Miniprotein binders against Uncharacterized protein slr1840. Designs and how they scored, part 3

Target 1, 371 residues: Uncharacterized protein slr1840, of Synechocystis sp. (p73408)
Amino acid sequence: MRQILIAPDSFKGTLSAGEVCQIALDVLAPEFDCVAHPLADGGEGTLEAIANNLDGQWQTVRVQGPLPDQTVDACYLWLPQEETAVIEMARASGLPLVPVGEHNPEIATSYGTGELITHAARRGAKQIQLAIGGSATNDAGLGLLMALGWQFLDSQGQSVGWGGQALGKVAEIIPPVLNAFPQVTVLCDVTNPFYGANGAAQVYAPQKGADPAMVQRLDQGLRHFARVVREFDGFEINFPRAGAAGGMGGGVAWALETKIESGFTAIAKLTQLEQAMAGCDLVITGEGCFDHQSPQGKVVGGVLELAKKINKPAIIVAGQCQLSQTVLPNVLKIFSLVGPDMPLEKALQHPQTALKKRLVQVKQYLIQSQN

## First folded at step 19 (miniprotein)

Design r39 (from r32 with I43M L70M)
Fold by ESMFold2, look of step 19:
Structure r39 (fold): chain B 371 residues (1-371), chain A 82 residues (1-82)
Amino acid sequence: as target 1 above (371 residues)
Amino acid sequence: DLEEEIRELLREAEELIKQYKELTEQGRHDEAREVLYRFLMLMARLRYLAFWLGNEEIYERAWELLEEMMEIVRELERQRSD
C-alpha cells in the first residue's frame, strides 16, 4: 500500500487546505495510506494550516478593527513550545472585515494588528511570525507602530492620525522610550516596492477601494514618508517587497529592524514538510486558481521543487491551471477541476463535489499505475 | 508622568463625549465626526498606556468608555433616522 502525502494550498474562496486534505483522505482510503499536510504561503489560511500540523493554542483578543469606529475579536495562534506567535494581519486589519461600500485605505488602520503583537508579547512570545496578506490598509504600518508606542507628529506637533491619509502629514518621528516587544518577521513573497508604478498604492490600493485620485494621494504619501524616514535615520524604505500590505513590509522592516521572509519557506520549515515528504512514496499538491490564468502558486511550486530535490513523484490537482509534464519531470499527471464534465460556474458553486470527482480520477489513475 | 497623562486623558474623554452630544444636537455633524475620531484615537492611547503599565483596570475602562460613546453614536443616529 503506497503512502501518499497530501500537501495542498487552499482553493481560495472555496475550500481550505485542511478541507482539501480531508476530502483526499476520504476518497483515497482505504486503498492508499494518506498523510495530511495542509500548507499556506503566509497569506489567508496560514494559521489554520499551522494548527492542522502543530498543537497550538488559539488566542482571541479584542482589538481595533480596520475602520476607526470598528472593533473586532481577532484570533492568533500561540505555539508555546516554539515561544512563537503566528499572527495574520487580515484578522485585525483585513479587507474582509470592511463592508464593500466602506472600503477606504485612506482611513483604514493597522492599529489592531499592533494590538495582537502586544498581546502576544504579554503572553510570552519571543518571536512573531506576521502574515500580512489581505490587508485593508495603505498606512505603511503606522497604526501597528503606534500600538507599539511610536509617535508620528505633523509640523504643528500633533498626531497625524490613522490611515493612509496620515502618511503625507508626518514631520517628526518619536520612537518608543521603553520597548520590550518580541522579534517580528514578516512573511511575504511579493516583490513590489514601497511606492512608484509598481508600488503598494498603484498596484494594490484599487482593490482596497481607492479610485485613481486616491491612489495618487496614497502614493505621494508613501513617497513623503520614505523621505522622512531617510531624514530620520538614513534607512532606504523603498526596496523590493517593502510595498506588501500597503507598505507594511517597509514600515516594520524599518522600525523593527527585521527582514521580509518567504511565507511558504517559513511554514514548510515550521511544519517539517521535508521530513513528512521523505516518509511518503508520492505527493499530491494543488491550488484553486479559478478566476485567473496566472502562474502556479508558491505552495504548489515549493512542494514540487522539494519533491524534485528528494526524488518524489508528484500529482497536481488544480482549479484550471495546467502545466506541461515535459516542463516538470517529477509530475506524473495534472488534474483540473474545471473541464468538459465540470464547467467553471458549477465548480465554484459546488467545489467539494468538483474536487471529489477529480480525486476519484486520481485514485483510478494510481490503481492503474500499480498494475 | 504617565499616571498624570492617564488622568488627563480620562478627563478629556468625558469632555469629548459631552462635545459629541452637543454638536450632534446642534446639527453640526462634521464637527461631531471630528470629535468622535479624536475620542477613538484617545481610547487607543489609553489602551497602550494601560498595557505598558500593566494596569488592567484602566485597560478595561478604555474599552468601557469606547462602548459608551458608540452606544451614544448609535442612539443619536437612530433618532435622526426616525
Scores: ipSAE 0.650, ipTM 0.895, lowest interface PAE 1.4, mean pLDDT 88
Fold by ESMFold2, fold request of step 20:
Structure r39 (fold): chain B 371 residues (1-371), chain A 82 residues (1-82)
Amino acid sequence: as target 1 above (371 residues)
Amino acid sequence: DLEEEIRELLREAEELIKQYKELTEQGRHDEAREVLYRFLMLMARLRYLAFWLGNEEIYERAWELLEEMMEIVRELERQRSD
């Protein structure tokens, strides 16, 4: 085997996907010709993974933060060749921007994310990939839409304001007069509908600071807004994935006629993962899976599915991986960072060393497999 | 038209600053918070319009007005808690 594609997720909390790739390149060279292709699933690290693969330009913009009196400098990635901007809403409207005692989805606004979209449009973006993980908001994207020129008025003809509290007040919808924005695709993997027992408010608002009474008010607001949208243009907003990011999935899909896609699928397409893999003899993928709380991640699973589709063998390198209960026919071998020679705490303290040690073993395995 | 809206927003911003100070001095804190909220939304709208029109001076002025109001808010909160 001559060429190896290194296509990992980040090892969250320890190593970025780019760092994993660099360590692999350093260890496997000069014996093997390696191509770095760091990945993400639309969450943390998405912009960085794309920037490692494509000639992108970081754009920093002063925008509205999630709290009404908060200003943030938010970054997005401009890809001029692709005429595409990649925006993580959490950088403008994310929960990490809010002090823990100030979490309140009834007041948090997505307005700043809309400001990033307008900036990207002025840069020439024709397409926007909008990653919506980690939001502080439950406003159905009203703030974002207001930044694009939409007006939402109460029965007195006044603005409903920002935040989840605004949803139940909407009586009139006025589309923007300044109507020039790129095609938006929302990157998301949750399937929750807009409202109801499995909806945005009931499932996700508690972790954004909502107590049970607030959750009920937010859900009622989402239901009211859904009715107003239906009356406005007949759109049925309560569909799977519409509840993502506090209803952002539904609001943007309705107002901007956009689609919601799997984060991995969108990133793999944008970075041309299939083309890169087709040019290699083997793929190495992996993720940080140090606590066994979930099965194989979306990046690893997506890479393996693609590798199977185009008949490429794969090797998995993970923090800890419970795969003894599964059959993976296109996987040659699985290497876990944690083992008898590398206890969990040591691997977490020294993740670069742990990964390097396992990649040396991968190298040895590959050399032994040559004839 | 958009240029006329910008002029009106700037004028309204000055009035809201005055109203915030008056209401706070009168101890009418719920009403003062509503005035502040409206001011913050106006500044966001002003930034969008200025950016859309390519008017960098008004864009920066909107950020300056926001900071001027927030300094007044912080000072009056400091005086109240003292």
Scores: ipSAE 0.562, ipTM 0.855, lowest interface PAE 1.8, mean pLDDT 88
Fold by OpenDDE base, look of step 19:
Structure r39 (fold): chain B 371 residues (1-371), chain A 82 residues (1-82)
Amino acid sequence: as target 1 above (371 residues)
Amino acid sequence: DLEEEIRELLREAEELIKQYKELTEQGRHDEAREVLYRFLMLMARLRYLAFWLGNEEIYERAWELLEEMMEIVRELERQRSD
């Protein structure tokens, strides 16, 4: 019996990766040996996707929120077999946690994310996967690092305080006395440098509530901090991806001596996607909109690259498809939820029904191909 | 001695809470904000030390003090908006 790996991304705004897998299993599992392997890009739904693949335990921890007066009950995923915690910074330091009208990346802190890391370490984490999408912050991870024992002092020997406003005041860096932290891997798909025209502040601070004057102050703060770090230990923090999450990518990479990995790559490793795929004859993947950018670095693109690498055929099931099948030689067929028999409006209103209908066609196609 | 540092930090934290209240009552909001930041950084250090020394009691006490300060901040901000 043909073994099929079902490894979709979420259909953003309509179906989770887990829901897509379940519908696919319901349709295909009676005829084929199917393995569900929901994926994510390190953004929204990452924890849920991992929890569906691995024996995970949800942990709820009260931590500092993004604003100084806020506390939040943040969840992270504990993987006891892997001794790994998966943390989304957005659960503690995310933009949605900030009330409307109070968005201020000069004040917002990443401290609560550091508390989640600390809690995970206390549970015995050897590894931490840190997803850093959806941040409210432009503090270069100072708050997070403070929660881990770093001290950042001004020219008067006082703490620089909280948020992005602190960056330009840093004169002295004091590392933690105890450095027995678990290995942290930062998950990020952005390539923005730490500062400058394409840096954290210039690109992302506006969506976090920064006006043009604040953007300039924040960028100058990042530049200042980068200089102080270079003077401290010679590290160049202005590298590609360092600008992720308001500079947290750079700050964490520097202080914790870690690398920034793509969300897909890290999740694929953690969930052993390659091993799962190697055991199957066919891969079914998909996303909400498969376009000309989809082959280049998203979940579906990563799955297709891996499938090509290990010589596995693939089928794509997309909400909408803008590409012709001819562009991807290892893809057997592309199925679009939207078609002559399923208008876009109806597919958006009834995504489960639309997906099920296409999966029935996938089933028929596979049966015919065996014959 | 890290244990002594923890004890000192706890004492200082309580004093900073007091100072924050006093400064706020005096309408010295900028200075109060500075005290708040000092308090937050002190709590960061205290929780870090308590964690790595395995002192759960102090770790939880530091959290209680943080929550107390946050409640004070919220209450005083509400009073300013009325």
Scores: ipSAE 0.408, ipTM 0.744, lowest interface PAE 1.2, mean pLDDT 90
Fold by ESMFold2, fold request of step 20:
Parts: sequence; C-alpha cells; structure tokens
Structure r39 (fold): chain B 371 residues (1-371), chain A 82 residues (1-82)
Amino acid sequence: as target 1 above (371 residues)
Amino acid sequence: DLEEEIRELLREAEELIKQYKELTEQGRHDEAREVLYRFLMLMARLRYLAFWLGNEEIYERAWELLEEMMEIVRELERQRSD
C-alpha cells in the first residue's frame, strides 16, 4: 500500500499544522497509509508541531512576565527520551503578553525565559531548543542571563536592572559561580546584527512599541553593551543574527556559547523528518499562502529540498499557487485551495471545507496515477 | 552566605512593602515606583536563590510576597483614581 507522509506548515490564520494533517488523514484513508508529521519553522505552532511528533510532556511554570510587575504561567515541552526541552521565549517574554498600550522594550525583561531554562535544567534537560520569535524585549538577553546567575553592575556597583534601559548602564559583568546549564540552540531565521542601521533596535523595536527617540537609546545601549562584552572577554557580539529578539541572539551566544540554527532545520532534525520521509513513497506538504501567488514558506521549501535530496516525489497543497509544476522537478502536482470553485473570501471563511475539497482532488489524482 | 542573603532579602522585602505604602499615602508616587521596582527585583533574586538551594518553602514564599505587594499596589492605585 502506498505510504504518504503529510508534512505541512500551518495555514496561518486558518488551520494549525495538526488540523491540516487530521483533515488529510480523514480524506485519504482508507485508500492510503498516511503518516502525520506536522511542522513549523520556529515560530507560531512550534511546540504543538513537536508535541504531535514526539512523546513529550508539557511543563507549566510560574515565571516573571515581560513587564516587571507581571507574572505568567508559561509552558514548555519536555522530551525526556531526547533529554531536550523546547522553549518558546514568547510564552514568558512575548509581545502578546503585554497589553497594547503598555508595550515598552526599555522595561520589558527576558527574565522569565531564563526561569524556564533553569526549570528545564533541573528536570534533566541536556539540550534546550530555544525559539525566540515574538519577543517583547530589547534587553540582549540580560534578564535571561540574570535568571541564570549572571550579574550586571553599573559604575556604582549596583544592579543595572531589567529591560533595554539597562544595557547602557553596564560597567561590570560577573558570571555565575555555577554554570552547568544545558547546551542551548537558538532557533532563528532573522539575520540582523546586534546594533546599527539593520540592527535589533532600528529594525524591530518600533514594532515592540519604541518611538524614534527610544529606538536611538536602545541602539546606543546595545553598542555600549557590545563594547563592555568585548572588554570583558574579547567576544565580538555584533555578528549576523545576533540582533534576533532584541539582541537575545547575541547575548546568549556570548554568555552560553550557543549556536543559532534555522527553525525548520532544527525542528526537522528533532522530529527526524528525513527518516520519516525515507519510509514513505510520497510527501504532501503545504502552507496557507493566501496573500501571495506562490508558496514562500521555509517549511514547504525545506520539505521539497529534502524530498529532492532523497528522491521522493512531492505534492503541494497551498492557499494560492500559480507556480508551474515544470520549475519544481520533484513536484508531481500543485493544488490551490483558491480557484474558480473556491474564491479567496470563501476559502478564508471556510478553510476546513476548502482544504477538504482539494484533498479529495489529491486523492483522485493519486488513484488515477496508479493506472 | 546564600542562606544569609535569603534572610536579608526577606527583611528588605518587608521594609520595602512598608515604604511603598507610606510613600504612596504621602503622594510621593515617583519614589513609590522606585521602591516597587526594587521590591520586584528582590523577589526575582529570592526565587533564584530558593530554586538554586531547592528550598520550595522560600520559593513559594517569594511568590506569596509578590502577590501581597501587588494587591497593595492595586488597592492603593484604585483609591488614588477614585
């Protein structure tokens, strides 16, 4: 019996990757033996995608929220067999946790994310996969590092405090006495450096609530912190991707000697996507892509690249797609949810129905291709 | 030394709660905000130390003190807005 891997991204705004998989399973059975492998790229839906693929345990921890006077119950995924914790920074230090009128990256702290790491370490984690998208902060990870025992002191020997406002005050760095924490990998696809015209503050702080004057103060704070780090141990913190999550990429790379990987690559490795694909005859992947004429997502691209590498045929299901099948050599066929029988507005209103209709067509195509 | 630091933080936390109430009632709101900020930092430090030492009682006490202070903050802010 033909075995099909269902490896989609979420259809952002309409269907989770898990929902896409379930609809595909319902439509394609019993004619085909389907394996669900929902994916993500390190952003929205990452923990859920991993939990659907691996035997994980949700851990809920009361931690410091992004605002100094805020607490949150944040969860992460513990994977005991892999000795790995998967942590989304945004669940403890994310912009969605902050009421819109209270967005302020000069005060927002990453301390709670550090508390999740400490909890995972005590749970037995040897590895941390840290997704850093959606942060409220521009503190270079200072809050996170303080939760791990680092101290950052001003010229008077007092703590610099939390938030982006603290960066420019740092005069002395005191590393923790104990530093046996898990090996951390940062999941990031942003390429911005730590500071400068394309740096964390200039590019991303406005979306977090910074006006132009605050952007300048935040960028100057990052520059100052970079100098202090260089004086401390010679580390050059202003490298590509260091600006991710308000400088978190640089801060943890420096202090915890982390690596930074693309979210898709890390998730594909963790969930053993290549092995799952090797065991199947065909891959179905997809994404929403309702506002574009062609799929642009890192999940679809990564799945297709892997499928080509191991010589597996692929089918794409997308919200909209006008790509020629000819330009994608390992792709057998592309199905768009939107079409003459399913206008865009109707597909957005009834995404389950739209997807089911196209998957029925996928089934019919596959049955016919066996003849 | 860590056990001694915990004792100092608990004493300071009680003093900061008292200072916050006094400053707020005197209308000295900028100073009260500084005291609150110091208190919040102390509670985070206390949680770190308690977690490090495996002292669950002190860890939970730090959360209880934080909620006690925040309830005071909300009540006094409500009275000011009236």
Scores: ipSAE 0.631, ipTM 0.887, lowest interface PAE 1.5, mean pLDDT 89

Design r39 (from r32 with I43M L70M)
Fold by OpenDDE base, fold request of step 20:
Structure r39 (fold): chain B 371 residues (1-371), chain A 82 residues (1-82)
Amino acid sequence: as target 1 above (371 residues)
Amino acid sequence: DLEEEIRELLREAEELIKQYKELTEQGRHDEAREVLYRFLMLMARLRYLAFWLGNEEIYERAWELLEEMMEIVRELERQRSD
């Protein structure tokens, strides 16, 4: 084995995927030729992971924030070679942008995310990769669509208000007159329908500040909007994944004829993970699973499935992984950051040191396997 | 005519700012909130039109009006708490 692909996820709350790669390069070189390929699942750190893999240009745009009285300087990633913009909804319409105590999915708007799309279009984007994790909103993408020129009117012919409260008021839809939009791909890992017991409001609105009464109002709003859309053009918006980001998955799919892909799949394609992996002898992947109850992340799972598909051996380096080595036949070994020599508390306090220590063991294992 | 629509939207925006101030000063906060939402929707439409028509002047003017409204909202909320 001469060439190793380092394709980790972030160690959530401790190390970025890029930092993990750098530590791996520092430890494994020069004995091994290593290629860094930081990954993400469309959640936090997605833009940074892509920017580290591709010659991306950061763009900062002043846009509407999640609340009506907010403006934010939101960053997105421009990929000039791919003519692609990568946009995280959380940068414009994200929950962390809302002040503590002001979380309100009836008021929060996705408008600023739509503004990012328009700016990317003006920059010459032919493709938009839209990560919709971490939203503050349950507006079905109404705000986003308004930024793209859709008008939503009430029974009196007035524009509906902001946020999830607007959904139940929509009586008329007016499509944009000016609509030269790039192709949008939504990055989504959830399968929630638009409304109902497993819908956007019932599942995700509580964590966005909705009380039980608000959840019911929001769900009724989603149901109403689904009816109006069906009456408008016959589209059935209540499909799996439509409930993502408070119904934005459905709203964007309807209005923009959007593809919905898993975050890992989209990022893996964009960063050419399969090609990079094919050029290597071994892949090292990993994630910051410190919770015994947390399922294996989408990135590690995706990397392992891809490695299996193309017959590449894999090594896993995880925060705390109790996965049996027998899970996949192509997994050579699993290394956990936490161990007898590294208690959980110490690993959390010193994640870089903990990772480095395990990577030294990986290096030793690889050297021994070559002899 | 989209240019005419832009001119109308700008005039309406300025009027809505005045109405918001007046309603708030009168303690008519629910009505003021409705005016604020109308203003925000108007600004959304205006920014869309200006952007896609390539009218940078109007696009920036829409931001100025939005910032003005936000300042007014913050000032009046402070006065109410006080």
Scores: ipSAE 0.434, ipTM 0.770, lowest interface PAE 1.1, mean pLDDT 89
Fold by OpenDDE base, fold request of step 20:
Structure r39 (fold): chain B 371 residues (1-371), chain A 82 residues (1-82)
Amino acid sequence: as target 1 above (371 residues)
Amino acid sequence: DLEEEIRELLREAEELIKQYKELTEQGRHDEAREVLYRFLMLMARLRYLAFWLGNEEIYERAWELLEEMMEIVRELERQRSD
């Protein structure tokens, strides 16, 4: 065993996936030949993880911010070899861009995300990977679609405006005249429907600044829009995942040729994780916490499933692990950052030191296993 | 004709800026907000058309008008809070 793939997630709140890889390389070399393959789940750090794996070009575009009176310089990643743009909605229409106390999903617009898509299309993108985590919006992607040339008119023939408040006013839909958009893949890990008790507004609008009355208005707006869409072309927008990013999953799926994939799956494909893993003898993966949910949908789980599929052994380095090794036949060993020699508080204060300490133990284990 | 549409949108944008100011000065804030949303959508359409037609001048003019309106909104909101 000589070639090791280092394919971690971020240790949320402490270390980026790239930092984890670098520490692993520093510890395991020169005794082992290591390849860094930082991963993400389509959330925060996705662009950085991809940029570390692929020859990407950062593109900065002036776009509409989440609020009507905001403009932002948003970055996306252009991958010229793959003819792919990777866009994070949060950089144009994200919750962190909204000033404290001004969170309002009735007003917040996804328009700036649509402008990023338009810019990427003009760059010659054949594919867009759209990460939709961290949105400030509940506009069903109306703003985004308006940036792509869709028009939404009220009963008086006037534009409905922006934000979740616009949804309930839509009476007429006019598709774009100029349409040269690439295929969009939405990176989404949620299964929420468009509206209802588990819908976009009811589940996610509160964290975006909606009070209970606003949630009801937003949900009613989504229901109204769903009806108008159905009347327009027969599309049923109330499907699982449609509620993602305040209904954007549904809106984009309706208006565009869209695939909806898990963030990990899309990133793994884009970064050619399987090919990289096939070239290695061992995979080391890790995240901040390894629990019973980790095998089912997180980066670590995805890596382990892939490793199992192609018959590669794996090692897990986790912040805290509660799983027994017996559950995962291809897992050689699990290393927890937290232990008797490293209290949780110390690990949180000194994550690099904690990780390095465990990676030294991994190295020792690997050396002993070769003997 | 998309070029004619652009010219109409620009004329309407200037009128909407005026209307927004007038309505705000009259204390008709709900109506002013509606005008603002119409303006924003008009700018959205204008930027879309300009972008795909390759008209950089109109595209930048749309941003300038948007920035102007945003400044007006911020100033008038500040005056209301004082």
Scores: ipSAE 0.282, ipTM 0.670, lowest interface PAE 1.7, mean pLDDT 88

